# Designs tried in a protein design chat: VH-VL binders against Protein disulfide-isomerase A5 (PDIA5). Part 8

Target 1, 129 residues: Protein disulfide-isomerase A5 (PDIA5), of Homo sapiens (Human) (q14554r378to506)
Amino acid sequence: WMQNPEAPPPPEPTWEEQQTSVLHLVGDNFRETLKKKKHTLVMFYAPWCPHCKKVIPHFTATADAFKDDRKIACAAVDCVKDKNQDLCQQEAVKGYPTFHYYHYGKFAEKYDSDRTELGFTNYIRALRE

## First folded at step 2 (VH-VL)

Design l05 (framework fv_lacutamab)
Fold by ESMFold2-Fast, scan of step 2:
Structure l05 (fold): chain C 129 residues (1-129), chain A 118 residues (1-118), chain B 107 residues (1-107)
Amino acid sequence: as target 1 above (129 residues)
Amino acid sequence: QIQLVQSGSELKKPGASVKVSCKASGYTFTDYAMQWVRQAPGQGLEWIGWINTYTGEPKYAEDFKGRFVFSLDTSVSTAYLQISSLKAEDTAVYFCARSDYFEAMDYWGQGTTVTVSS
Amino acid sequence: DIQMTQSPSFLSASVGDRVTITCKASQSVSDYVAWYQQKPGQPPKLLIYYASTRESGVPDRFSGSGSGTDYTLTISSLQAEDVAVYYCQQYYDTPWTFGGGTKVEIK
């Protein structure tokens, strides 16, 4: 009956470490990447944020749904990373998650509708008209 | 109303330079790429390249690198195509056309005829 | 580079006829195909984009179809004003490339 401590479970992979169609951007490549896509919906997030964690599967599913459309991207920026703090401040990100729509890298509007795969996909499909 | 107006026809000698202008109106100039397409006499359409009007970054087809240069004056919503060291083979109608990035060219200038003859 | 091959190069038909022009890409272009109409002395005019979407103001007798490498422009009932050269174009990858053109004439 000698107590043997169980090994702790392995840490879960970060969103960036998952194999998805989401474009994970940093300050150094943000503007140049967005300028090459007609429509980009960007999720600004913090890994610790519970609201962000809930949305990630929906946003990922949306990115995967549009992966074959060269005009469309779903991108994410981790605002907690030191190298992204200036970017998130420049883009006027007040809280997490924040969703911005960019047209060829130009900020067009905030997305404030449903944070579900259906909400995101309906929004993006409307942009393709 | 959306309109692209190009400069008038040019007659040049080999070795000269030409600068064609394309003035846009009726839309936000920097929201759309400016495409350049040429058409030699009796021939089809040939893509020269585009310029990103927001960044100023040009992209050229391989055959047009070197002598062909795109530029912008965003304050007057005008794009330019400059061709240096003109050759007889440059004789063509040059068109500017508007496109959203990865969109078809929906509005075209009337064309500028450039004739290179000795 | 993606090569666009158009056929036929010349087409002569009567008013009211159904006209079909085909365009074959050397690789899949994922529906990023446009069709343009060019009348003598005029710039090209966009008719169809994204393979099958008709540009605003274009008559409904013009339609586009196809996918992958094979695309078609159809004029369901040819009119006298449709005499022109028609070009397909891929905008899937740079350099953007055009088909060789199809000259449509009335008999």
Scores: ipSAE 0.006, ipTM 0.559, lowest interface PAE 12.0, mean pLDDT 89

Design l06 (framework fv_lacutamab)
Fold by ESMFold2-Fast, scan of step 2:
Structure l06 (fold): chain C 129 residues (1-129), chain A 118 residues (1-118), chain B 107 residues (1-107)
Amino acid sequence: as target 1 above (129 residues)
Amino acid sequence: QIQLVQSGSELKKPGASVKVSCKASGYTFTSYAMQWVRQAPGQGLEWIGWINTNTGNPKYAEDFKGRFVFSLDTSVSTAYLQISSLKAEDTAVYFCARDWYSEGFDYWGQGTTVTVSS
Amino acid sequence: DIQMTQSPSFLSASVGDRVTITCKASQDVSTYVAWYQQKPGQPPKLLIYWASTLESGVPDRFSGSGSGTDYTLTISSLQAEDVAVYYCQQYESFPYTFGGGTKVEIK
């Protein structure tokens, strides 16, 4: 007899599996991708984090609002994935969610304001020349 | 396979209207913007504008505002360019192309020739 | 509008030659420059984006460089299949604009 518990139900679609305007990045493509954009706001997250789950709809809506602008991106990095551990350590991610602003791929500052669509949108609009 | 397939050539009289279609396949239509570019006979490339396929919001170059209208039918992954009140100077090959994340226009339709003559 | 001035408009070279095409923007385009190849009867094909990033599947003899207002496309060793018209494009600001094109022919 196999020790074979009944299969669990299929997992819910992950944020990465949803088709949204958010760019889901991994360590291998993070640097090259960010260099292509004048402004990128990056959300470092863990799928199990309750605060992250609450912010995801707001961050996704923000990404959708700026999809029209080729110079702006909203990107996300899942810090629980093995292949992203080095990236999240290198970027000094101490907790979840963490938001960093990059200018042409260079870290400029940490975003610590309101984690709402309005907060993110106002921040990004202020970055425009 | 990623493809953009455009409608066939059109011969029109001045003052008529034309509607060019661009059908996408092999990718998620709403994840990429659709760009429109024209090329007059023996001339270079000229950007007309683009449309956000997720929101439906269009953006036009100034010279193309008014007579040129972008639209979408997301149920069949198709983008459209309509030109009203056609003029002889509208004679050109019209291309659609997809664009995502400032990676240039990576896939193009084969082009639709629109000829406007009396 | 940003004008993209491309030069030369025409060049003829031999197989194996190093070919350089230049593009000058009327104002800073912040490396938002792409290069396209167009063969007769075909749509343009993306070669380079973000001034210097090679598109997947494009031969490594093609390279792009530049910053600010001055950009260059280089073909390190011209092949017979490279006969085409080449266009630069800025996508820094709307309207997006293309250079006038460079027709490359083999002698």
Scores: ipSAE 0.006, ipTM 0.563, lowest interface PAE 12.4, mean pLDDT 88

Design l07 (framework fv_lacutamab)
Fold by ESMFold2-Fast, scan of step 2:
Structure l07 (fold): chain C 129 residues (1-129), chain A 118 residues (1-118), chain B 107 residues (1-107)
Amino acid sequence: as target 1 above (129 residues)
Amino acid sequence: QIQLVQSGSELKKPGASVKVSCKASGYTFTDYWMQWVRQAPGQGLEWIGWINTDTGEPKYAEDFKGRFVFSLDTSVSTAYLQISSLKAEDTAVYFCARGVYSDYFDYWGQGTTVTVSS
Amino acid sequence: DIQMTQSPSFLSASVGDRVTITCKASQSVSDYVAWYQQKPGQPPKLLIYYASTRESGVPDRFSGSGSGTDYTLTISSLQAEDVAVYYCQQYYDTPWTFGGGTKVEIK
């Protein structure tokens, strides 16, 4: 019986540490991962950004909705990490969140519609048609 | 093993038609798009187009629209290239190749020589 | 259309030499470059994709590098079996386009 009642509580898990259908990518694996999927919607974000925090549950729910579709992925890139700064600059990310659609790994267009599960899901379903 | 096996060489007169086959084996035919590439004698590689093996939708490079037609017989894992109204300029080796994501080509057929002469 | 300019068109070197082939795109192709080896009477064989990723089974003497518009294929120690024509290809945007080829021969 020994306990330390003054120990601080453990930190909350980051988005990357959560078990979700979102593919968390870094500069080193971004291109190779994206080209394995016909359609990838990528969310470029910063953990400190309030607008990003609001979208994360919606984007995660969207990823889960398409988890059984072999041709579709929802991916995320944390642009604040040192290892991702070059990638986010190369992809011309000007603010957070930014959403890009890639077709077989190639940038096709920026997604500027509703940042909700419904909005993302409708967009991706249209790409399948 | 993964293989793409093409039909044999063809000798045709101007104005005739030719149909080249490309039979795939060793993988799921519909998981990869079939690409077609031409190589004129002593020249480099020129992309003709692709066919989506899942849907049958073709895409042709601008210079190959009209006379060149892609088709499939998925029951035998075979893609076809048909060239109509043959011209001397069509003399080349025609390759089929397996397109991987982002469309580089990891496996190639052995090539079919098409010679168009009077 | 994106043009791929390959140089040199012909190269003669000795076994054991370091060989470099260059490929310049008319616009940035964001590393979407592949390299192929074609031996006489044979179809092309994939060597490198995504500028620097070596295809499985390709000897490690072959390497790719570059970014933006400028890409290179390097053979660190040329072997007799490497006699071939080498082609670069961009797959950033359709139509897919190839370089003019580099014929590599042993002296």
Scores: ipSAE 0.007, ipTM 0.566, lowest interface PAE 9.8, mean pLDDT 89

Design l08 (framework fv_lacutamab)
Fold by ESMFold2-Fast, scan of step 2:
Structure l08 (fold): chain C 129 residues (1-129), chain A 119 residues (1-119), chain B 107 residues (1-107)
Amino acid sequence: as target 1 above (129 residues)
Amino acid sequence: QIQLVQSGSELKKPGASVKVSCKASGYTFTEYYMQWVRQAPGQGLEWIGWINTETGYPKYAEDFKGRFVFSLDTSVSTAYLQISSLKAEDTAVYFCAREDYGSFAFDYWGQGTTVTVSS
Amino acid sequence: DIQMTQSPSFLSASVGDRVTITCKASQGISSYVAWYQQKPGQPPKLLIYWASTRESGVPDRFSGSGSGTDYTLTISSLQAEDVAVYYCQQYYSTPLTFGGGTKVEIK
């Protein structure tokens, strides 16, 4: 006996809504934030992208691994948000995910290696040393 | 007082190599990136690359990859630029410069080292 | 690569004149701009960073302005000691690039 219809489940929390060490940046605070960090690895993404979904847990684990190092940050930019479209164009993002390394906010290079926690952490450790 | 002091002028033949030094003083050497810039006679400034003084990790502009090599001796707060297989077009004044932590701008510069390549 | 187009390449002005030098980037560079002064036989000297912040010890007559792709260095009252070549630089992305320079002379 059905007295009341079943309520639809709530939406899955977005990456930004999850409690992680990833710094979620927008156009308005991107450059100011990166300026304060010696090393920042940035993931440019779209929430609908399947390739991005697979990398998110690995990138999040990397951010958590470096959370106590004030010189290092792992940051993410949602390129689908209206307020971030100019930023993603300026940073020459041609597809998702795209990974850039910034030194004190300056673009240094694109990261094209393994999209795993081990790949990301080894890359950052090499820069840190 | 912060200073960057570079080695003296060099006169070399094509095909030789040269090693320019840049000795830093008055600050913690490993906390600031070292930049390298060249200036050909009568021309403007051209960025060669930078080196992370803590890790030794270098970045070069595309035109300078291969023959140009950055190195460090952190025990004496000195950065080096080595140019191999010298060509006439390498004739220039070579500057080292410190990249400021907060501004990313080049706040202190060496006096420059003139490298002349002629037969 | 980001191209920095500087104008004019040369100017001659009188002591006390207001002098403006412009720098146009081939793409938006979000105020990642520095200005340098180079006197004959000397290395460049930092004047302005972050487009408009004056370096410590630089006289108040030097100021920077601009945003996006268009940036300006202004000398409000030109002095004899300001004879030099002035360069803009973008440090938004590598390779770092400089403008072609503006040679400032006194009439």
Scores: ipSAE 0.008, ipTM 0.585, lowest interface PAE 9.6, mean pLDDT 89

Design l09 (framework fv_lacutamab)
Fold by ESMFold2-Fast, scan of step 2:
Structure l09 (fold): chain C 129 residues (1-129), chain A 119 residues (1-119), chain B 107 residues (1-107)
Amino acid sequence: as target 1 above (129 residues)
Amino acid sequence: QIQLVQSGSELKKPGASVKVSCKASGYTFTDYAMQWVRQAPGQGLEWIGWINTYTGEPKYAEDFKGRFVFSLDTSVSTAYLQISSLKAEDTAVYFCARDTYEIYGMDVWGQGTTVTVSS
Amino acid sequence: DIQMTQSPSFLSASVGDRVTITCKASQDVSTYVAWYQQKPGQPPKLLIYWASTLESGVPDRFSGSGSGTDYTLTISSLQAEDVAVYYCQQYESFPYTFGGGTKVEIK
């Protein structure tokens, strides 16, 4: 690795490119992936959205906290990608971020509580049986 | 290459202790849980428990609580199974296997460590 | 504990035969079922996870199916190298439990 001050810095890694326990889903694998998890909390987001950017570290920390629980997933869908537009419309995503809870792939409810690691983990722990 | 390498065979007397090691290489040790499985001679597979390699938290099957203890040395990517107060019924091959949240299965296994308990 | 009852315990078949092994859970395991192959002197090898997802590198003659309490491993065309003991495992709840195993051999 060599720093070059005259060249523009390399672009920061996207959330999908970071090494995290968040499952990054697209339209073609969304349904199949969610069916295999008892509990999935899904964050629908846009990379340009400032309040999405603020939540990402909290949601990532939540995913990492549950990484060894095979019944639980924290997943994310980038609604700006062309391939995901249909999915986000079908899931009634009206703004970013939007959080949905799915039980074995079936939509159960929208999560509208505290967008912090503590808020997300308390919610998920209440679902765990 | 992703590998789990276990320590060599052990011949022990009843009442002794044994410590089996399982050294991981080729992946980030703390990204995967480590499971332990035994197989008595001519018998099937029996799940002992698993340990979260990031937190150090173990989970044991009821029959293995007390005498069986999991531990880690993350600095050398090694998991350990210690069995105290050995009994003849502990004679078995002991396997470690890595497990991932994403895979939902034990995709990489150690070669096994034979523990024989006899007078 | 969830009990996994595997059948048959032994089968003998010819090369090219379709082989079916079943696994019944004492309660709903929600497709959290894996299948393993163990050859003599070797550790087990993962074949299938999530009841029906084929592990990378495993031949496509192996398939899994099932839901609820009933699961099946199928070998569509048995090969000589498939001689082994096959185990199902549930990982829905602790402790993770294995079936008793099915020994497959060639006639």
Scores: ipSAE 0.006, ipTM 0.545, lowest interface PAE 14.1, mean pLDDT 88

Design l10 (framework fv_lacutamab)
Fold by ESMFold2-Fast, scan of step 2:
Parts: sequence; structure tokens; C-alpha cells
Structure l10 (fold): chain C 129 residues (1-129), chain A 119 residues (1-119), chain B 107 residues (1-107)
Amino acid sequence: as target 1 above (129 residues)
Amino acid sequence: QIQLVQSGSELKKPGASVKVSCKASGYTFTSYAMQWVRQAPGQGLEWIGWINTNTGNPKYAEDFKGRFVFSLDTSVSTAYLQISSLKAEDTAVYFCARGDEFYSWFDPWGQGTTVTVSS
Amino acid sequence: DIQMTQSPSFLSASVGDRVTITCKASQSVSDYVAWYQQKPGQPPKLLIYYASTRESGVPDRFSGSGSGTDYTLTISSLQAEDVAVYYCQQYYDTPWTFGGGTKVEIK
């Protein structure tokens, strides 16, 4: 019955609720959206994952760096959502975060380098040689 | 199976109104915009506009502002095109098609609804 | 508005022939071009998107190419069932605009 003297702060906005250049995808639109971009780097994540939380600002900064290049996208998929479970299984996501590069929607390779804005940006720039 | 099914043909007099329906199935209705395109007899394809199926916000091509109105009934996954104050030059086949607001190639298309306006 | 100029407007060819249809945009559309096939009494059907990507289920005799302002649809070996009107479309900027169409017939 004891009243809480300090109200908890409001919940932090989810990544999807933040207005950024990251393209948030779900199972229903994943394949079709990726086919429209020459280069897409996709981050598969879980909102509760501490490693994911650390990478989010770096990945967001990368997306913002390429926002004016219509052939490039940085996309994210929340693998905890029920609607995305089949997608994340089909894409062989075994842990969070997982980064995949797609060329016109076709899986090309897994990204396993530095999880920093510099690492992501250098990788994407190299694809455009 | 992803498909769009449109209402049947209409024969109207000048000054009447018509409401064409487009029922979606096989995908999440609110995840894609609904595009509208017309084709006058023996002519090519002309884009009318789209409606965002989640927000209900429409966008019309300049030539179609005023008499053409898009609407939705999300509970039955159906989009509508209403044309008021019909003119003879509105005679055409009207198509709905699934598309995105940002990347608007169209797939699938409805079968088309023929609207004939004559006295 | 971006104008899409399609040529030729009419084409008559024999089964087995290679046919090409061209589409010129009034400004660069950065590969945001789709091609559609419309058979008599039917709605258009998507063939190609992003200038050169073939839609699933479309025969490999259909191919798209081009960049910038100039795009081409090629049918490498025309079949009787390919009799149709073909349309290009740009989706780089609104309003979305279509080419005037190319009617393909067999001789």
C-alpha cells in the first residue's frame, strides 16, 4: 500500500520510435525493400541486448552519413518481435547483434569488423569502389 | 496468394458520382500504400495518386485534385476511389495497385474497373 | 514533372526475333525505372524493377538495362505469348510517370 514517492521516469523511446535515417524493417517488407537498394547493411538485434544498445548510436550515425545516397541503406530488424521470428531464422541469425550485407536484396556476406561508425562507414565506402 | 479484387463495371451519366472498391488479401493491408492508375480507351497509363493505408493520408497528382477522393475501410482491407461530378473524359479503366510511398513500382495490380460516362 | 519518352510506339516482329524498346527520362532517374507488360483485357504485370532486376517468375528472355536518362527493355527471342503493350515507369520522384507504351505484335 505504500505510495511510490518517486515516480519512475517515462520509458525511453524505442529505436523505431526515434526519428533517424535507419530503415526499420519487418518480415512482410524485408525482401522487397532490400531489392530496391544496391547496398544494404542490416543489423539484426534484440532491444534487451546490451551489446546492441552500445552499437545503436554508431549504426544510426552511419545511416545518417549515407542518407542522401539513394542506392545505400542501413536497415534494422528487431528479432524479438513475433512477426520477425521466421525472418531472423531464415537469415541464420544466431546471436545479437548480427550484421549482414545485401546486394540488391541478395545476401552477400556477414559483417564481422568493428562495430563503430568508422568501421561501418569504411566498409560501405569500399563497396562503392 | 497476394491479390487485389476490384468492384464491377459502372455506367454513369454526366454529373453523377461513382465509388470504385479495391479489396486486398494475402498480405498486411496497412504495410503498403494503395496506388491508383487510370487508362482511357486505347490510351496509356496515368497515375492518379496514392493513399497511405496506415495513416489514411492521400497524395493526388495535380490533374486529379478536387473531384477524386481516396478512402479506406481497414477492417475489411479495402481502399476506395470516389469520383464526383463525372465528365465524359473520366471514361476509363481504373486500377488499384500495391506500392510503396518511396519506391512505387506496382505489384500486384487489381483487375481494373471500367467506368463509362455517357448521356 | 519527369517525362518518360518511349519508342517505338508500335513494333511488328517475327517469333524468335530480338526486340528492343527504349525509354528516355527528361532527367536522371538513378535506375528507378520499372517495366510492365499489359496483355489485352488484363491489368499490367511487373516485369522489371530498378532498371534491370527481373521480377520472380518472369522469363529470362526479358531483360532491362540502362542508367541515368536512357533505359531499354529487351526481349531476346520473341514468343507468340509476348504480344502485348509494354510500359516503362519512373519512380524517382512524384508524380510517378509512365512512358506512352509500345505495342508489340507478331507478323
Scores: ipSAE 0.006, ipTM 0.546, lowest interface PAE 14.7, mean pLDDT 89

Design l11 (framework fv_lacutamab)
Fold by ESMFold2-Fast, scan of step 2:
Structure l11 (fold): chain C 129 residues (1-129), chain A 120 residues (1-120), chain B 107 residues (1-107)
Amino acid sequence: as target 1 above (129 residues)
Amino acid sequence: QIQLVQSGSELKKPGASVKVSCKASGYTFTEYYMQWVRQAPGQGLEWIGWINTETGYPKYAEDFKGRFVFSLDTSVSTAYLQISSLKAEDTAVYFCARSGYTFSYAMDYWGQGTTVTVSS
Amino acid sequence: DIQMTQSPSFLSASVGDRVTITCKASQDISSYVAWYQQKPGQPPKLLIYDASTLQSGVPDRFSGSGSGTDYTLTISSLQAEDVAVYYCQQYDSYPYTFGGGTKVEIK
C-alpha cells in the first residue's frame, strides 16, 4: 500500500454533476427555459439542507419518469449559488426545498403535497390547461 | 405581532350551515398556508385540511370532503371554513393555524378557536 | 392513515421531575413530527417541530428526540406552569394525524 498520508475519499458529485433527467437551471437561463416547456415543476434547494437531500432521489426519479415527454420538465435551482440569489429572491423562495409549478414559464402555484416520487408523479399527471 | 383572530361562537340547528372566519395580521398572508383543525368536546385534535393562501388550492382530509369548504378573501387577509348540512357530530371548537416551509408544515401560530354547537 | 399512538395518556409528577412522553407512528414518518402544548381554554402552542427543533420562545427544558416511528418529548425539570395536555402530530403523509394526547398534572 502507498505510504503517502491517507487521502480522503473523493468528494461526492453534486446533484448537477450526476447524469439525471433533472434540468439544472440558473438565473441566466431560467425564464427562457421555462417558457419553452408547457409544464415545469421546479425545486428550489440548498445543497446543505437535510430536507433537500432526502427529496433529491424522489425528485430525480420523477424527472427520469417524464424524460420522454418533451412538454414536461422537472427542474432544480441551487439558491446558494451567487448567480441564483436574485432569482430565488424574485421567486419568493423563503425556505428549502420550495416547489413551484410553471405553465409555459408563468408561475401557476406552489406545490405543497407529498415530497415523494409518487406524489410528484401524480401531481404532474393531473396537470391540465 | 402575528395574530389569527377567529369569529365568535355559533349555535346552529341540524341541516343549517356555518361560516367561520380567521383574520390574519402581522405577516404577509399569502406567504403561508392556513390549516384547519377541530377539537370535539373533551376530545383530541383532528386535522381537517389546509388551503394555499396565494392560489386558493385546498387539501382536505378524506373524512371532511364534501360538506367542508375552505375559501379566502386575500384583500382582508382572511380565511374561511364553511360547513354545510350541519350534524350533531360537527359540534367542536374549530381552529385555524398558520404553517409554511420554515416549520416543515408544523403549525406555528393558532387562532383562539371558534365553538360551533349543533343541537336541536 | 398513519396512526399516532401516544403514551402515557395521563401522568402526575412533582415539580423538578424529568418527564417523558412517547409517540409511536404506525409507519416511518421521517422526523416530520411536531409537539404541541394545550392549556385549558387556550389554543395549542407549538413546542417542537421536525422531531427535535425547539420553537422560538419555548423554554429549553423542553426537548424532542427520535426517528423513524418512535419519538419522545422530554421536560427536563417539570414546572407548575407546564400543566397541560401535550399532543404529537405527524405531517409526513395526508391526512396529518395527532396522537391522543397526554395530560400532565402536578402531584
Scores: ipSAE 0.005, ipTM 0.530, lowest interface PAE 15.3, mean pLDDT 87

Design l12 (framework fv_lacutamab)
Fold by ESMFold2-Fast, scan of step 2:
Structure l12 (fold): chain C 129 residues (1-129), chain A 120 residues (1-120), chain B 107 residues (1-107)
Amino acid sequence: as target 1 above (129 residues)
Amino acid sequence: QIQLVQSGSELKKPGASVKVSCKASGYTFTDYAMQWVRQAPGQGLEWIGWINTYTGEPKYAEDFKGRFVFSLDTSVSTAYLQISSLKAEDTAVYFCARDLEYGWSDFDYWGQGTTVTVSS
Amino acid sequence: DIQMTQSPSFLSASVGDRVTITCKASQGISSYVAWYQQKPGQPPKLLIYWASTRESGVPDRFSGSGSGTDYTLTISSLQAEDVAVYYCQQYYSTPLTFGGGTKVEIK
């Protein structure tokens, strides 16, 4: 009946620490990376945000679905990191998650459709027409 | 078939200028970046920079800023590397290569190379 | 700049041998590494990208592996036609950097 303090479980790996097809970008490499990709869908997020946590598996699955298509990238930017604050401000990120589509590094539009693997993949597939 | 064909070898005097061409075929030219790499005699590979074929925007490695200039003629699917004020140290084989955009700079197709020799 | 340290610089092996070439990055590069084969008088040819993905048309005896800072190119059964210089390249950040190369010769 005596409750000893239980060691907390080890923290889950961060999204950046997980081995996925998502390109994790920072201010220093953001623009150069996007210029080299025909189609990039970027998720701007905060690790603490519950809405972001729900989308991460869907966005990751989307990245994995397109891993063999060299014209397409799914990228993510952690806007809570100090080094990314200027980037997220320059990209007019006002809430999390925010999704932007870039064509060869040029901002084309904000993605406001369904935040599911199906929604993301349908959007990206349409861009290949 | 996908192919990159470069211009022929050049022999130049120090202080001269050279313009190397790289003509692409078999794919949509503006869908892929064009990378430039040099290889000095008996040495390894050295990245010079790249050009976005859709926007025309170039990016140069620090050591190659100034004398090296990338340009395009999209009407004939050709990229160019111009080197001004040539020095003996510019003697190398210059390669163009295509970037497939999955992980930036894996270069899936390469030109055959253009040998530029700078000597007095 | 990210330094790519490639080893060995030279190796001589027999046809049928298993050959391994290693590449160590000065920082983590998250599998953004490619391997190229260059034969004398020819341009480099892409063999492996994304650390372990084999380029179309490349024989299955070539394989890549690794993570973090340490990456390896393996030729499971060396053939005479494999005589070449092999280069690793990181494309995690600019400037893009290549390893110093490994010259592979047949005994």
Scores: ipSAE 0.006, ipTM 0.583, lowest interface PAE 10.2, mean pLDDT 88

Design l13 (framework fv_lacutamab)
Fold by ESMFold2-Fast, scan of step 2:
Structure l13 (fold): chain C 129 residues (1-129), chain A 120 residues (1-120), chain B 107 residues (1-107)
Amino acid sequence: as target 1 above (129 residues)
Amino acid sequence: QIQLVQSGSELKKPGASVKVSCKASGYTFTDYWMQWVRQAPGQGLEWIGWINTDTGEPKYAEDFKGRFVFSLDTSVSTAYLQISSLKAEDTAVYFCAREYSGFTYGMDVWGQGTTVTVSS
Amino acid sequence: DIQMTQSPSFLSASVGDRVTITCKASQGISSYVAWYQQKPGQPPKLLIYWASTRESGVPDRFSGSGSGTDYTLTISSLQAEDVAVYYCQQYYSTPLTFGGGTKVEIK
């Protein structure tokens, strides 16, 4: 009658390990990638942050909705990575998540509206092409 | 039909200049950035850079800054690569390839290649 | 710059064999990997992008897999027409870089 302990579930894949339409950027490619895209909404985050974890599914769904739009990208930057800390400081990221809109790589404004798929998609649809 | 058609082979002396053209057809030219890749004889592929077809802004790999210049003529859906002060080590096949704007999709359509031979 | 190391450089196999080509990045590249096939005298042809997404028109026998720094291209049943040089490419960071290539031949 021995009972075997239930094996713990495998570790959840990181957002970067999930193959989604979100562009995961680092300091080395951030400026260059944003200059290629007319409109980019960027989420600056920390993997451990509970508020970030709640938004990730919404932001991912938004990225997937616009994946075929030639002028639009949804990108993410992990501010906990050593190589990204200088970038996140330069972009004045004071907390997580932080959302910035860039037009051909130039910072245009901070996004402070609803952190939902509907909120993000309405914002993006309102941008001039 | 979606295609990229490049100009013909070039034989040049060291110090000369060459301008390779890449004419796009069958799609909206400005929806795809133009990538440039070279292949030296018997060697692998080497990325030169890309140009934003909507804005005209280029990006070059470090080894290709200075002598290599990208340009566009949007009215005829054509991208150009100009190489000045040619050196023997510039001998290669030069390819243009399109990539849907950004870094998410690979280079799905390639030109046939332009052979540039630099010899004294 | 991100270095892409391909193994093997050369591979000789029989028709019907399962062939695996490996590509190792010098740092994590978050699945921003494409695979290309180049036959003699031809430009490269896109087979796979985003590590595992097969390009339209590419036969089902070609598949890509991997994550982090390690990626593989698999040909489940090698055909005579698959004789070519195969290249991996990262597009995570500029400069974009290619692996050294794997030449596939039939025994």
Scores: ipSAE 0.007, ipTM 0.621, lowest interface PAE 8.7, mean pLDDT 88

